VH-VL binders against Coenzyme F420 hydrogenase subunit delta (frhD). Designs and how they scored, part 22

Target 1, 183 residues: Coenzyme F420 hydrogenase subunit delta (frhD), of Methanocaldococcus jannaschii (q60339)
Amino acid sequence: MNETMKAEIESQDDELFDLTPSYLKKEIMVLACGNILFADDGFSVHVIEKLNKILTDKEKQKIALVDAGAGAPQQVLTLIDENSKTKKIIVVDVIDWGIKPGEIKIIEKDELPNPKYHRLDSHDWPLAPLLREVAEKYNIEVKVVGCQAKYISEPDVYIGLSEEVEKAVDKAVEIILRELRGD
Short names: E, the ipSAE of ESMFold2; O, the ipSAE of OpenDDE; V2, 0.75 times the mean of E and O plus 0.25 times the DockQ between their complexes.

## First folded at step 16 (VH-VL; framework fv_ifabotuzumab)

Design m3 (from h2 with heavy chain V110Y; at its last look DockQ between E and O 0.67; V2 from the best seeds 0.62)
Fold by ESMFold2, look of step 16:
Structure m3 (fold): chain C 183 residues (1-183), chain A 121 residues (1-121), chain B 107 residues (1-107)
Amino acid sequence: as target 1 above (183 residues)
Amino acid sequence: QVQLVQSGAEVKKPGASVKVSCKASGYTFTYYYMHWVRQAPGQGLEWMGDINPRSGGTNYDEKFQGRVTMTRDTSISTAYMELSRLRSDDTAVYYCARGYYRLWSGYMDYWGQGTTVTVSS
Amino acid sequence: DIQMTQSPSFLSASVGDRVTITCRASQGISSYLAWYQQKPEKAPKRLIYAASSLQSGVPSRFSGSGSGTEFTLTISSLQPEDFATYYCQQWNDYPYTFGQGTKLEIK
């Protein structure tokens, strides 16, 4: 688990048998995927950092900002069950769709790949088909806010976004705020 | 630069097993799915399955379920495909191919050179 | 399984010709389709992904179009190096599947 998910779980130490991560007790999840250490792969982290500054404390009671990192975003989704309060998931990530760097593509639930082969261990699926499966199973609204990367420096460390992707951060924040606030 | 280098050609008898290796370099091995695709002589491409190298989890085409095992060794950035109970119609070139980053994996950007497996006698 | 059917299976054409290869999916796959070129004794090479996005380094005479169930690869003016076998491949759903191939050769 990343540090954000760990902190949410630790805040529940005094609830004797309730081990549910706190982000699953909120109606809306903004799931950031990627690693700030690898140039444009840090796009989503910049997006949730700006959202964290903009959202009110009241809004944050219903909205979880989850930094899943590059390695295990599937784990966040596999913890969702029928007892989870999640009604909406917005995934923020870089994509490779062959469009201009910094261009944002919105992918809705029905546009996600349709998984045919289901297993209990969903870590084996790519994130998009897993997202669709979880969303259909628990009737969760989903949206992917994807930004065409210019450069992902992995495996080399480079902190900082390309100019095109940096400009896309504010666009993505605006799109997500409209989804969160119903505009 | 991304490279996928496969093990050499194999000649097998019916009923044997074959294990093909695919060594990756030029990228972080555990960040990308690895696919296995075969091509029988004069035939088209046939997807066999893939592996998530981070978890070791696999997805197989049902046609090969029970006969194929895909594994990896992350310490040497190498993926493996083993096909058991070989028969003559398993004669093919076997390719490894790298899948896309994180959200989906299905279009394959880099391919190994192929490994010819001949099942005869 | 999603079946991918290419048409034609075989195509004879001359240098400079415009050719069109079609690919039909047995169910909707949105734009989750790639096109590959394969020359004899070589691994496939990706030409197009996401139905219409041209791979870097691929000449602009190649183009892709379509969504849903019908897809087209077009070569606007054939060059000698374009004679090869072409495959479409869906990546919407496991198992990922390829069309049967279209062999393009010199008329």
Scores: ipSAE 0.589, ipTM 0.813, lowest interface PAE 1.9, mean pLDDT 87
Fold by OpenDDE, look of step 16:
Structure m3 (fold): chain C 183 residues (1-183), chain A 121 residues (1-121), chain B 107 residues (1-107)
Amino acid sequence: as target 1 above (183 residues)
Amino acid sequence: QVQLVQSGAEVKKPGASVKVSCKASGYTFTYYYMHWVRQAPGQGLEWMGDINPRSGGTNYDEKFQGRVTMTRDTSISTAYMELSRLRSDDTAVYYCARGYYRLWSGYMDYWGQGTTVTVSS
Amino acid sequence: DIQMTQSPSFLSASVGDRVTITCRASQGISSYLAWYQQKPEKAPKRLIYAASSLQSGVPSRFSGSGSGTEFTLTISSLQPEDFATYYCQQWNDYPYTFGQGTKLEIK
């Protein structure tokens, strides 16, 4: 068996045991946070859906769109390690920042709160400190695209966005596309 | 409507333990962090810690580390704060307060009515 | 820990007065500051939650400003129901910490 074949087999074997999720094998991750069951909390889902329709297949080779729902964003982030190819994370979420409904706020990594948690299990952390940690630890660019919610129906189920937030979806998509394409 | 209803007043002796309950209603209990804040008579507010009701993960002020235990029962949307080895200076009104969700937990929007804990010999 | 220092600790004012309360953080906390109002034998009530973000239902005479280490709560025209104790609270770092409070009394 020639050295080239051995190298190919070894490379294949390494791929076989690669447990890295596919979405962490791409350079950019757009992470949607929220729940479509609770009115404006579904903002990010609509954003990512539109992005999925707009992005080309070539772009999608570099960009992962991840719908993490309301409870799984931490799980996604905690899977990031030294083997991850992710260099940029764009988080999409609704926020309560006291600004006008539908208004978009961009929050950079250094602008996120930085509480020092004593707990070892990062699954228990809010996203903000976790995002800071992964950014610093793995040299990942982090940006949060937040939309001020008008109405979150929780605990009542309501599928649909407020008019203000619905209009904001296109704006968020535009912002994110510029970020993704380097415009 | 969001409501936090706490257990009744407690009178304890030094060295004893107290467990205060906070029953949440009007929202999804596991979506929001729960904070505990106390206030000694005539004094200011003091943050004790918080709990993620979903995971049960806790963050305590170091001042209370080793004496405070925050837990929850998701089946009845109830948070608990237990403080052990009570001292006279633990006499205070204890509040539960709902935090934010997902991105951060720091500000508190809804508060329980408070539970008076008196520690006396 | 981040220390929050309020000033003044006590303030006497009259109805209709403009009132200003200051909160200083021992280190930068960006805009992650909340203001609470507490009346006797009542639980605190949130007024401001992101330095300048007004809680829904809070009268517009209340306003918050500042960033970094210096913050201000302003009541543009004091009403009778505004006599209470006010607290600032940072939520940038654990442990979360409160100012010592400002008691606003009738002059």
Scores: ipSAE 0.603, ipTM 0.850, lowest interface PAE 1.2, mean pLDDT 92
ESMFold2 (binder alone), look of step 16: mean pLDDT 93; pTM 0.955

Design m4 (from h2 with heavy chain Y33W; at its last look DockQ between E and O 0.66; V2 from the best seeds 0.63)
Fold by ESMFold2, look of step 16:
Structure m4 (fold): chain C 183 residues (1-183), chain A 121 residues (1-121), chain B 107 residues (1-107)
Amino acid sequence: as target 1 above (183 residues)
Amino acid sequence: QVQLVQSGAEVKKPGASVKVSCKASGYTFTYYWMHWVRQAPGQGLEWMGDINPRSGGTNYDEKFQGRVTMTRDTSISTAYMELSRLRSDDTAVYYCARGYYRLWSGYMDVWGQGTTVTVSS
Amino acid sequence: DIQMTQSPSFLSASVGDRVTITCRASQGISSYLAWYQQKPEKAPKRLIYAASSLQSGVPSRFSGSGSGTEFTLTISSLQPEDFATYYCQQWNDYPYTFGQGTKLEIK
């Protein structure tokens, strides 16, 4: 068996037994949180849709764009372990911080809530303390790109962003691209 | 309109259990964290714990660990707090309160009317 | 656990006075702090969140400031309806904790 075929066989064997989610095989994760059905709560989905169009195929080999929705972001983080390739996580979400609608607040690791009790699986925590716990445990760089929402339509379904938050999508994309490209 | 309506007052003996219900309306029950806070007569507010209604996962203050159980029934938008092995210093008004969602559970914007639990011999 | 200590525990003031209540955390809590007002026989009502952000519908005479370990609630011109007990609450770290309260009585 020649060396090329041997290498391909070994690579295929790894794929057959590797259940690791693909986003954990990339060094950088952009984690979009929120529900597109509830007006401004869909902010992050619009951000990663634009990033998907802007990032090159080469960049996407190192950058995972993950749409976790409203219900899965803890599960995404909970799967990280010592074998994961993740070195940096950028969380994109709306916030309620009482600043002007569409304004962006950047939250660094040391500004995240600090968890104290681990009485249950970590996916039962709010996202921010979980993010800090995971980042500290595995030495992962973290940044939260938070946009002050104007309107969350929950419980009513309304697809579409307020004007202020729509404009913030471009601002968030610029911030994230600079972070990803080292500007 | 967002509302939290709690079950009625309870009188219990030491050693018994109490289960307080909190029915939510006017919002998607599973979207927001739910907190339980109590207040003894003439005293301040004491956080007991919270529950994520989507997952059913809970976080308890250690003072209540082993005595408190928080649950929910998503089909009727109702949260429950059960406190066991009651003693006289558990006499208090018990509140449910809606928290925030996703990034943090944090602050409490809507409160139930309170449920008075009296524990006496 | 993060201890929240309010000062003063009791305050008597006249209508029109400027009133200041302080809240100190035993550890840094960034801006993860809320203020609540509670009137007798009523559930608490949120006044301030994120240390300084005014809840919608709360009069502008209320304001909050601070970060880290020291926080202040200010009522710029006290009104008769402001008679209540005020609590700070941190949500930086489990378990969430409240200050012991400041009872404000109108002279």
Scores: ipSAE 0.647, ipTM 0.828, lowest interface PAE 1.4, mean pLDDT 88
Fold by OpenDDE, look of step 16:
Structure m4 (fold): chain C 183 residues (1-183), chain A 121 residues (1-121), chain B 107 residues (1-107)
Amino acid sequence: as target 1 above (183 residues)
Amino acid sequence: QVQLVQSGAEVKKPGASVKVSCKASGYTFTYYWMHWVRQAPGQGLEWMGDINPRSGGTNYDEKFQGRVTMTRDTSISTAYMELSRLRSDDTAVYYCARGYYRLWSGYMDVWGQGTTVTVSS
Amino acid sequence: DIQMTQSPSFLSASVGDRVTITCRASQGISSYLAWYQQKPEKAPKRLIYAASSLQSGVPSRFSGSGSGTEFTLTISSLQPEDFATYYCQQWNDYPYTFGQGTKLEIK
C-alpha cells in the first residue's frame, strides 16, 4: 500500500469518526444567548442575524454564528474539546448591570466572575464560570458583548426589542465586526 | 409581578428536620437560580446555598454540607430547603431569594417574606 | 472563604447627613459586590448588585463605588426611610458571603 493510499485512508477514517460540530471547526465562534420570545432577551438573535448578512463568505469560513437560544449555551461550550478549532468566542447577550438601557458593556474573560462550583456537571453552571474554564483549559480568547436590557417580558411572550436595545443592535454589530476583523 | 411566597413558621425539637418551601410566581421559575439565606435573631445574613431550578444542581456552604438539602418542583414553581439534625443555633428566619440567570447567579433581587424556624427543647 | 468586613458596625446620623459605609473583602472580588438594605422584620432589599450598579427604583442619593477589595456605599442626603441595616455581599466566589452589617440609626 503506497503512502498516498495510506494517507487517504487515514483522512477518511478521521472524517468518519469526527463528531465535532461544524461550528467548532471554525476559528471564531459568535455565540448568541437569549430568547426572542421575551422582548429584549432576543437582542443577541438580532445581532447575529445582522452579522450573518454583513459577513462575507470568506469570513464565514473562519467565523461561526451560533444561536444558542434554541438550546442552552452551556451545551455548546461543553462540546468544546481538544479537537475543536475554536480559538476565540464572542458571547452576545443581554445583561442586567444597572447601566442605561441599550448601553453596551464588553466583559473580558478575566473580568468574569469565578465561582468554584462543586458540581461535576458543567451543564449546571452559569455561563460565566464555564466560559472561564473553557478559555483556560483550551486557550480560547473569550469576550462577552452585553447589552443592558430595558424590558424582558418573561414569562409573557413578546416579540420585539425596546427602542433603546433595538438601537444598540447596530452598535453591537459594529463592535463585534471590529473584533472579528481586527480593526 | 415577581413574587416568592414561603411556608409558615415552624417549631422543631433538636435533632428534628425542617423543610421550608418557596413558591415562585411572576417569572419563569427554571430560568433563575434560587438562593437560601438565613438570619439568626439579631444577627447578620448567612448564605446557605443555591440551586439551579432547571437541572436541580446545588451548591452548599460547607457549614451546612451533609445537613442541608435543596430541591425543587418545577411543575409548581416551588423550591425547598430541608435542614436536618436541627440545633438550637439553627433558630433563624430563613429566606429564599431569586438570583440571576444564564451568565451568573450571585446577586439576589427578589426575596421571600422569610420563614421563622424555632428550635427548642 | 472570602470574609467581608463592614465598617462601621453602628452609625448614628441625622436626616440630611451624608453617610458612607465601607466593605472590605479579604481577597479581590473585582466588582462583584452587592449592597442590601434591611428594615426590621422585613426581608432584605437589593440596592446595588455590581459595586456601583444601582438597582432600578432605588433613589439616586444611593451610590456605590470601589473594586478589588475596598467598597463603599454612600447616601448623599439621609432620609427618614433610610434608617435600616445595610449588608454587603460578594458573589465572586463560593461560598457567597455577607458583611456583618451596618446598623444606621437616627441620632
Scores: ipSAE 0.599, ipTM 0.847, lowest interface PAE 1.2, mean pLDDT 92
ESMFold2 (binder alone), look of step 16: mean pLDDT 91; pTM 0.942

Design m5 (from h2 with heavy chain R54N; at its last look DockQ between E and O 0.68; V2 from the best seeds 0.56)
Fold by ESMFold2, look of step 16:
Structure m5 (fold): chain C 183 residues (1-183), chain A 121 residues (1-121), chain B 107 residues (1-107)
Amino acid sequence: as target 1 above (183 residues)
Amino acid sequence: QVQLVQSGAEVKKPGASVKVSCKASGYTFTYYYMHWVRQAPGQGLEWMGDINPNSGGTNYDEKFQGRVTMTRDTSISTAYMELSRLRSDDTAVYYCARGYYRLWSGYMDVWGQGTTVTVSS
Amino acid sequence: DIQMTQSPSFLSASVGDRVTITCRASQGISSYLAWYQQKPEKAPKRLIYAASSLQSGVPSRFSGSGSGTEFTLTISSLQPEDFATYYCQQWNDYPYTFGQGTKLEIK
């Protein structure tokens, strides 16, 4: 077997056994949290659906749009390690900050809760302190784009955003595009 | 409609264990962190730890490390706190409290009625 | 651990008074602070979260302010039902911690 064929076989085998999630192979992650079935809890899904239509195929080569749902968005972040390509994470979610429904609050890395120590029996952190920890450990830029919800129908199913939160979708998309493109 | 109902009062001897239950209703149990907070007679509030009911992951105050275990049973929407090797200064009312979801777990919006645990010899 | 210190620990006041309770954090906690009201033999009730946001159903005479290390809870015109113990609580970093409490009694 010539050296070129041997190198191609080894590279192909490495790719077949690479269990790294595809979103960790891109430099930018847009992480959407929430459930479209529960009224305004679907805000982030609407945001990434619009981003998916607006971003070019070239941009999507460096930008992962990740729908983590409501289940375990922490699991997405806990898989980041020193071998991940991630340089920036934008989290999109609804928040309860007591501001007007539909208002967007931007939370920067230095505004996130800042855990200073690890507990012997700790097994799970909320998303915000986990973001801060991961960002500091791997020198990752972080921004949270949070929209004040008006109504979250959980546990009842209601598909559709409130008027205030629906209007906020386009604003969030504009903010995120500015972050992704650098203007 | 959101409600947390705790198990009844308990009297224990030093060295025993106690397990307090907290039954959630009116919301999706796995959507919110559950905190445990205690209050000794005439004293202030003391956070013990929390649990993410979806994953079962926990965070404990180091003061209780090695003595506290927080668990849950998602099939019956119930959280549990077990405190072992009880001492007389563990006499307190023990509260469960619902936290926020996803981004942070703090600020507790719904509290159980409290469970009085008395440790006496 | 972040230590939370309330001032005063005890306060006597009359109906109609303006009351201010201060909470100091041993390090910066941004706006990750909540205020609770507790009456004897009852569970605490959240009044304020995110330093200044009123919980739904809490009367507007309650207000919160501050950021970083210094926070205040204000009751603009004290009512008979406001005589209780008040706690601040930070949720910036584990372990979450409460202030020692401020007992507000009728003068």
Scores: ipSAE 0.573, ipTM 0.814, lowest interface PAE 1.8, mean pLDDT 87
Fold by OpenDDE, look of step 16:
Structure m5 (fold): chain C 183 residues (1-183), chain A 121 residues (1-121), chain B 107 residues (1-107)
Amino acid sequence: as target 1 above (183 residues)
Amino acid sequence: QVQLVQSGAEVKKPGASVKVSCKASGYTFTYYYMHWVRQAPGQGLEWMGDINPNSGGTNYDEKFQGRVTMTRDTSISTAYMELSRLRSDDTAVYYCARGYYRLWSGYMDVWGQGTTVTVSS
Amino acid sequence: DIQMTQSPSFLSASVGDRVTITCRASQGISSYLAWYQQKPEKAPKRLIYAASSLQSGVPSRFSGSGSGTEFTLTISSLQPEDFATYYCQQWNDYPYTFGQGTKLEIK
């Protein structure tokens, strides 16, 4: 078997067994967490939608926008392995930190809770400690862009952001764009 | 209104098991972690563990590992804590408490009324 | 495990007094600290989360401060209903752990 044939077979085998999600084949993942059904909990969805409109096709080749509201954010992170191309994760979510509604807080990896518990099943963890674990295990840069909610309507369905949080969408988009573009 | 209602007081013998229930109402049960905390008479609060009601995943303090089992029934928004091989020092008030779900779960905002478990020969 | 140490364990004060309770963590826990108030034969009530964030409905005379390993709960002017036992709790690391409590009694 010549070297060319071996390379082709190896390439075909790699493609055949590549189960890595498309969004983990890109260098940067923006992960939106929340539910549009519950007022300000939909903050991240609005942010990611706006980003999707602003980012160029060229930028989107290396940036994945993921709406985890349709699934469990933990499930997205648990799919990260040594085959993932992800080098940076930006999480967008509402927070309750006792700050002013609509205020944005940036949380770095070292500020996230520590996953000190030896559990193999990490999807049982809250998102923040899981993010820290993933960051350390796979050398991924992690940042959380959090917006203080004014009102989360859960369990009542209410579609729409509070005025304060709605105004914060543009601020968050600006922050994230700077992060994505290296400004 | 968010409310957690626990089962009634229990009296058990050493070596027996106890299962405490916590019924949640006024919120989406699967959207918040449920914690269990106990308090021995005249003592402080002791965290036992938590459960993600959506996945059923649990985190236990190693002190209780092998003796505690946390479960839930999502159909009736009820969490359960079972403690086996009971001993006298397990005598305490047991609380369920709601935590957050997504980013972090650690600050407990709503508590059940508590369930008194007495272990005596 | 992260050990939480409260001081003092017992405190006597009068109505109108300024009261400060300290909580020390055995290692850094950032701002992931909550304070609870517990009255006799009642479940704990959350007062503060994230070190300084007040729970909705909690009187403004309560305040929390600190980060890393040192935290304080302050009651600016003690009211009769404030006599209770207070607990700090870290939620930075599993297992979550409580301080031993501070019993605030009337002088």
Scores: ipSAE 0.456, ipTM 0.812, lowest interface PAE 1.4, mean pLDDT 91
ESMFold2 (binder alone), look of step 16: mean pLDDT 93; pTM 0.956

## First folded at step 17 (VH-VL; framework fv_ifabotuzumab)

Design p1 (from g1 with heavy chain Y33W; at its last look DockQ between E and O 0.56; V2 from the best seeds 0.71)
Fold by ESMFold2, look of step 18:
Structure p1 (fold): chain C 183 residues (1-183), chain A 121 residues (1-121), chain B 107 residues (1-107)
Amino acid sequence: as target 1 above (183 residues)
Amino acid sequence: QVQLVQSGAEVKKPGASVKVSCKASGYTFTYYWMHWVRQAPGQGLEWMGDINPRSGGTNYDEKFQGRVTMTRDTSISTAYMELSRLRSDDTAVYYCARGYYRLWSGYMDVWGQGTTVTVSS
Amino acid sequence: DIQMTQSPSFLSASVGDRVTITCRASQGISSYLAWYQQKPEKAPKRLIYAASSLQSGVPSRFSGSGSGTEFTLTISSLQPEDFATYYCQQWNSYPYTFGQGTKLEIK
């Protein structure tokens, strides 16, 4: 369980039998994907850490910062249903689009891969088509903030971002803050 | 060095099954999608399906649904494709190919050497 | 299913020529398109992904362009090792599909 989900569960003592994840009780989700052990694959973790320090407590009442790691970000999306409060999802990840390292590409709902058929068993789809399907089914606004990686060290451990991707962290934070704050 | 090494050629009779293996090395097997693509003699490339080695989840082209099974064994970094009720038009070279990870599975950057499957009476 | 149609199916050219191969998708696929080169008895090799991005190690004489439904692979100055069959492939929607191929032969 990530720190945000733990804190929200502990603050709601009178809901001991409510199994709905706390991030689904907020209107906006920022979903960070990646692994800090593999160089630039840690990009999204740095972004969400900065957002956590910048967002006010009032803003965090409406915004869930979710660190899904590299392994199972689809599981976060598959728990969305008709009872979820989610109205907007921002996914933060590295991409391989062959553009300059550190360059940010914004992908909107209609630019995401289109799976063509209704499947919500998330382990069977890549994240982007799943995101599109979930967003279309529940009328959720979506945006992917993708940074072109320079170096992903997997399977070797290397902690730290390349210079180009490190500079992109502040750019991504600024883009996301404007999206979250509506300005 | 990223490498995909496939099992050897197979000769089968109509109605039999074939199971092709694809052993991955040089990367974290569960990090990337794995695709299976075949090519009949003198023909183009035909996508059969893919598997997410982490979850074991699969997506098949509908024309193979009910005849194809894609699996993996993560302990030995190996993907498998089994095609049942073989017909003569299943004669082809079968490739495994590594896809991308996380956001999408498409575009195949590393291919196995291919496995020739011949189906004849 | 998204149909991928390549043109031409066969092309004869000389070393040094500029060669253009086109690929049309039956539905919009944004830039979710890759190009592969295949030589006889060999596995395909990825040349281009995301419509226009060169795979590492691919010579700069190869270029890709297009978005939506129309895509082009260009070889600016044909070399002897470029005689092969070329395939486009969409990865926008399942099932993923390939074009029928373009065989590029020496004149």
Scores: ipSAE 0.718, ipTM 0.852, lowest interface PAE 1.1, mean pLDDT 88
Fold by OpenDDE, look of step 18:
Structure p1 (fold): chain C 183 residues (1-183), chain A 121 residues (1-121), chain B 107 residues (1-107)
Amino acid sequence: as target 1 above (183 residues)
Amino acid sequence: QVQLVQSGAEVKKPGASVKVSCKASGYTFTYYWMHWVRQAPGQGLEWMGDINPRSGGTNYDEKFQGRVTMTRDTSISTAYMELSRLRSDDTAVYYCARGYYRLWSGYMDVWGQGTTVTVSS
Amino acid sequence: DIQMTQSPSFLSASVGDRVTITCRASQGISSYLAWYQQKPEKAPKRLIYAASSLQSGVPSRFSGSGSGTEFTLTISSLQPEDFATYYCQQWNSYPYTFGQGTKLEIK
């Protein structure tokens, strides 16, 4: 009687649970950085919300919109590996570059800080050099869409954009759409 | 108003350690990188390293690797720089300086008043 | 490491003069350059960032220019309070590095 019970246990196909985040299974990632609680620091959130309304379901099959907040963009980038399907990353953020409030600055990969001269662990890098590292390591196209902030309310909570930055949201959306659609 | 207030002057013997503190106020401490820069008497500025106060992650100049430790206490918005195995050429004014956040850390907009560390026999 | 070389190391000038300080990087740093002013027994003060962006509150007589490996700080008309030591600093790559400084003295 005893021999028959052994055979049934073998067939549980260890379905290797693919633990890869869904946003790394798409070809394009739009990564919003910032905090809506701090005035113009919420710029990227507004951009990504508008994009979410404009993009078709078909487009969303290949485009991931990721709200990484103020602290999580680095974590997102560190999850990228050889199995990621991401081919293009567009980072959206406010910047202080000393340009006019609401002015958009596009930063290409080659204009990002160069991590090649860094000798330390990449996990401790700021976002920009890490972005370049990831881009070069995995051959990912990278672009930063930066908007000059007028006012960041940190540490005080203020929900709302300055007039200049609010107007810049549509410009950023247009720029990103052209990048996404290949126009 | 954004302000960085450093600990007082230190006098140390060769081989000893020194720990300088930098208390931040007027902003969210964990949002901005903190740099440490020193200046020997009559010399230029020398970057030592930086720390992300949120994660505790650090970047040190190789010159100080193994001797410098940058830490923070987020509960009191204070950054620390400890330098061990002190020698006479470590005599300098040590500055903490606030960097940028998120994309970059590199340009320092607010500086502490400096801490004089004297290493003498 | 990226070496930053300032020139000249010492400069004598008079009030009203146009002064130019140069900073050269050993390799391309794009626009990731800042300029600082330091007066005796004081902490450095940021004047310029992103190569040409004027810090809020800094007089318009200060200007920065350049990209890549060559950068300049210009004071269009020197004022008495401008006599100090000036430093350039790259923030393109770790470790971040400063120029050796330029001491601007009264002629």
Scores: ipSAE 0.801, ipTM 0.897, lowest interface PAE 0.8, mean pLDDT 93
ESMFold2, look of step 17: ipSAE 0.681; ipTM 0.832
ESMFold2 (binder alone), look of step 17: mean pLDDT 93; pTM 0.956
OpenDDE, look of step 17: ipSAE 0.754; ipTM 0.887
ESMFold2 (binder alone), look of step 18: mean pLDDT 91; pTM 0.939

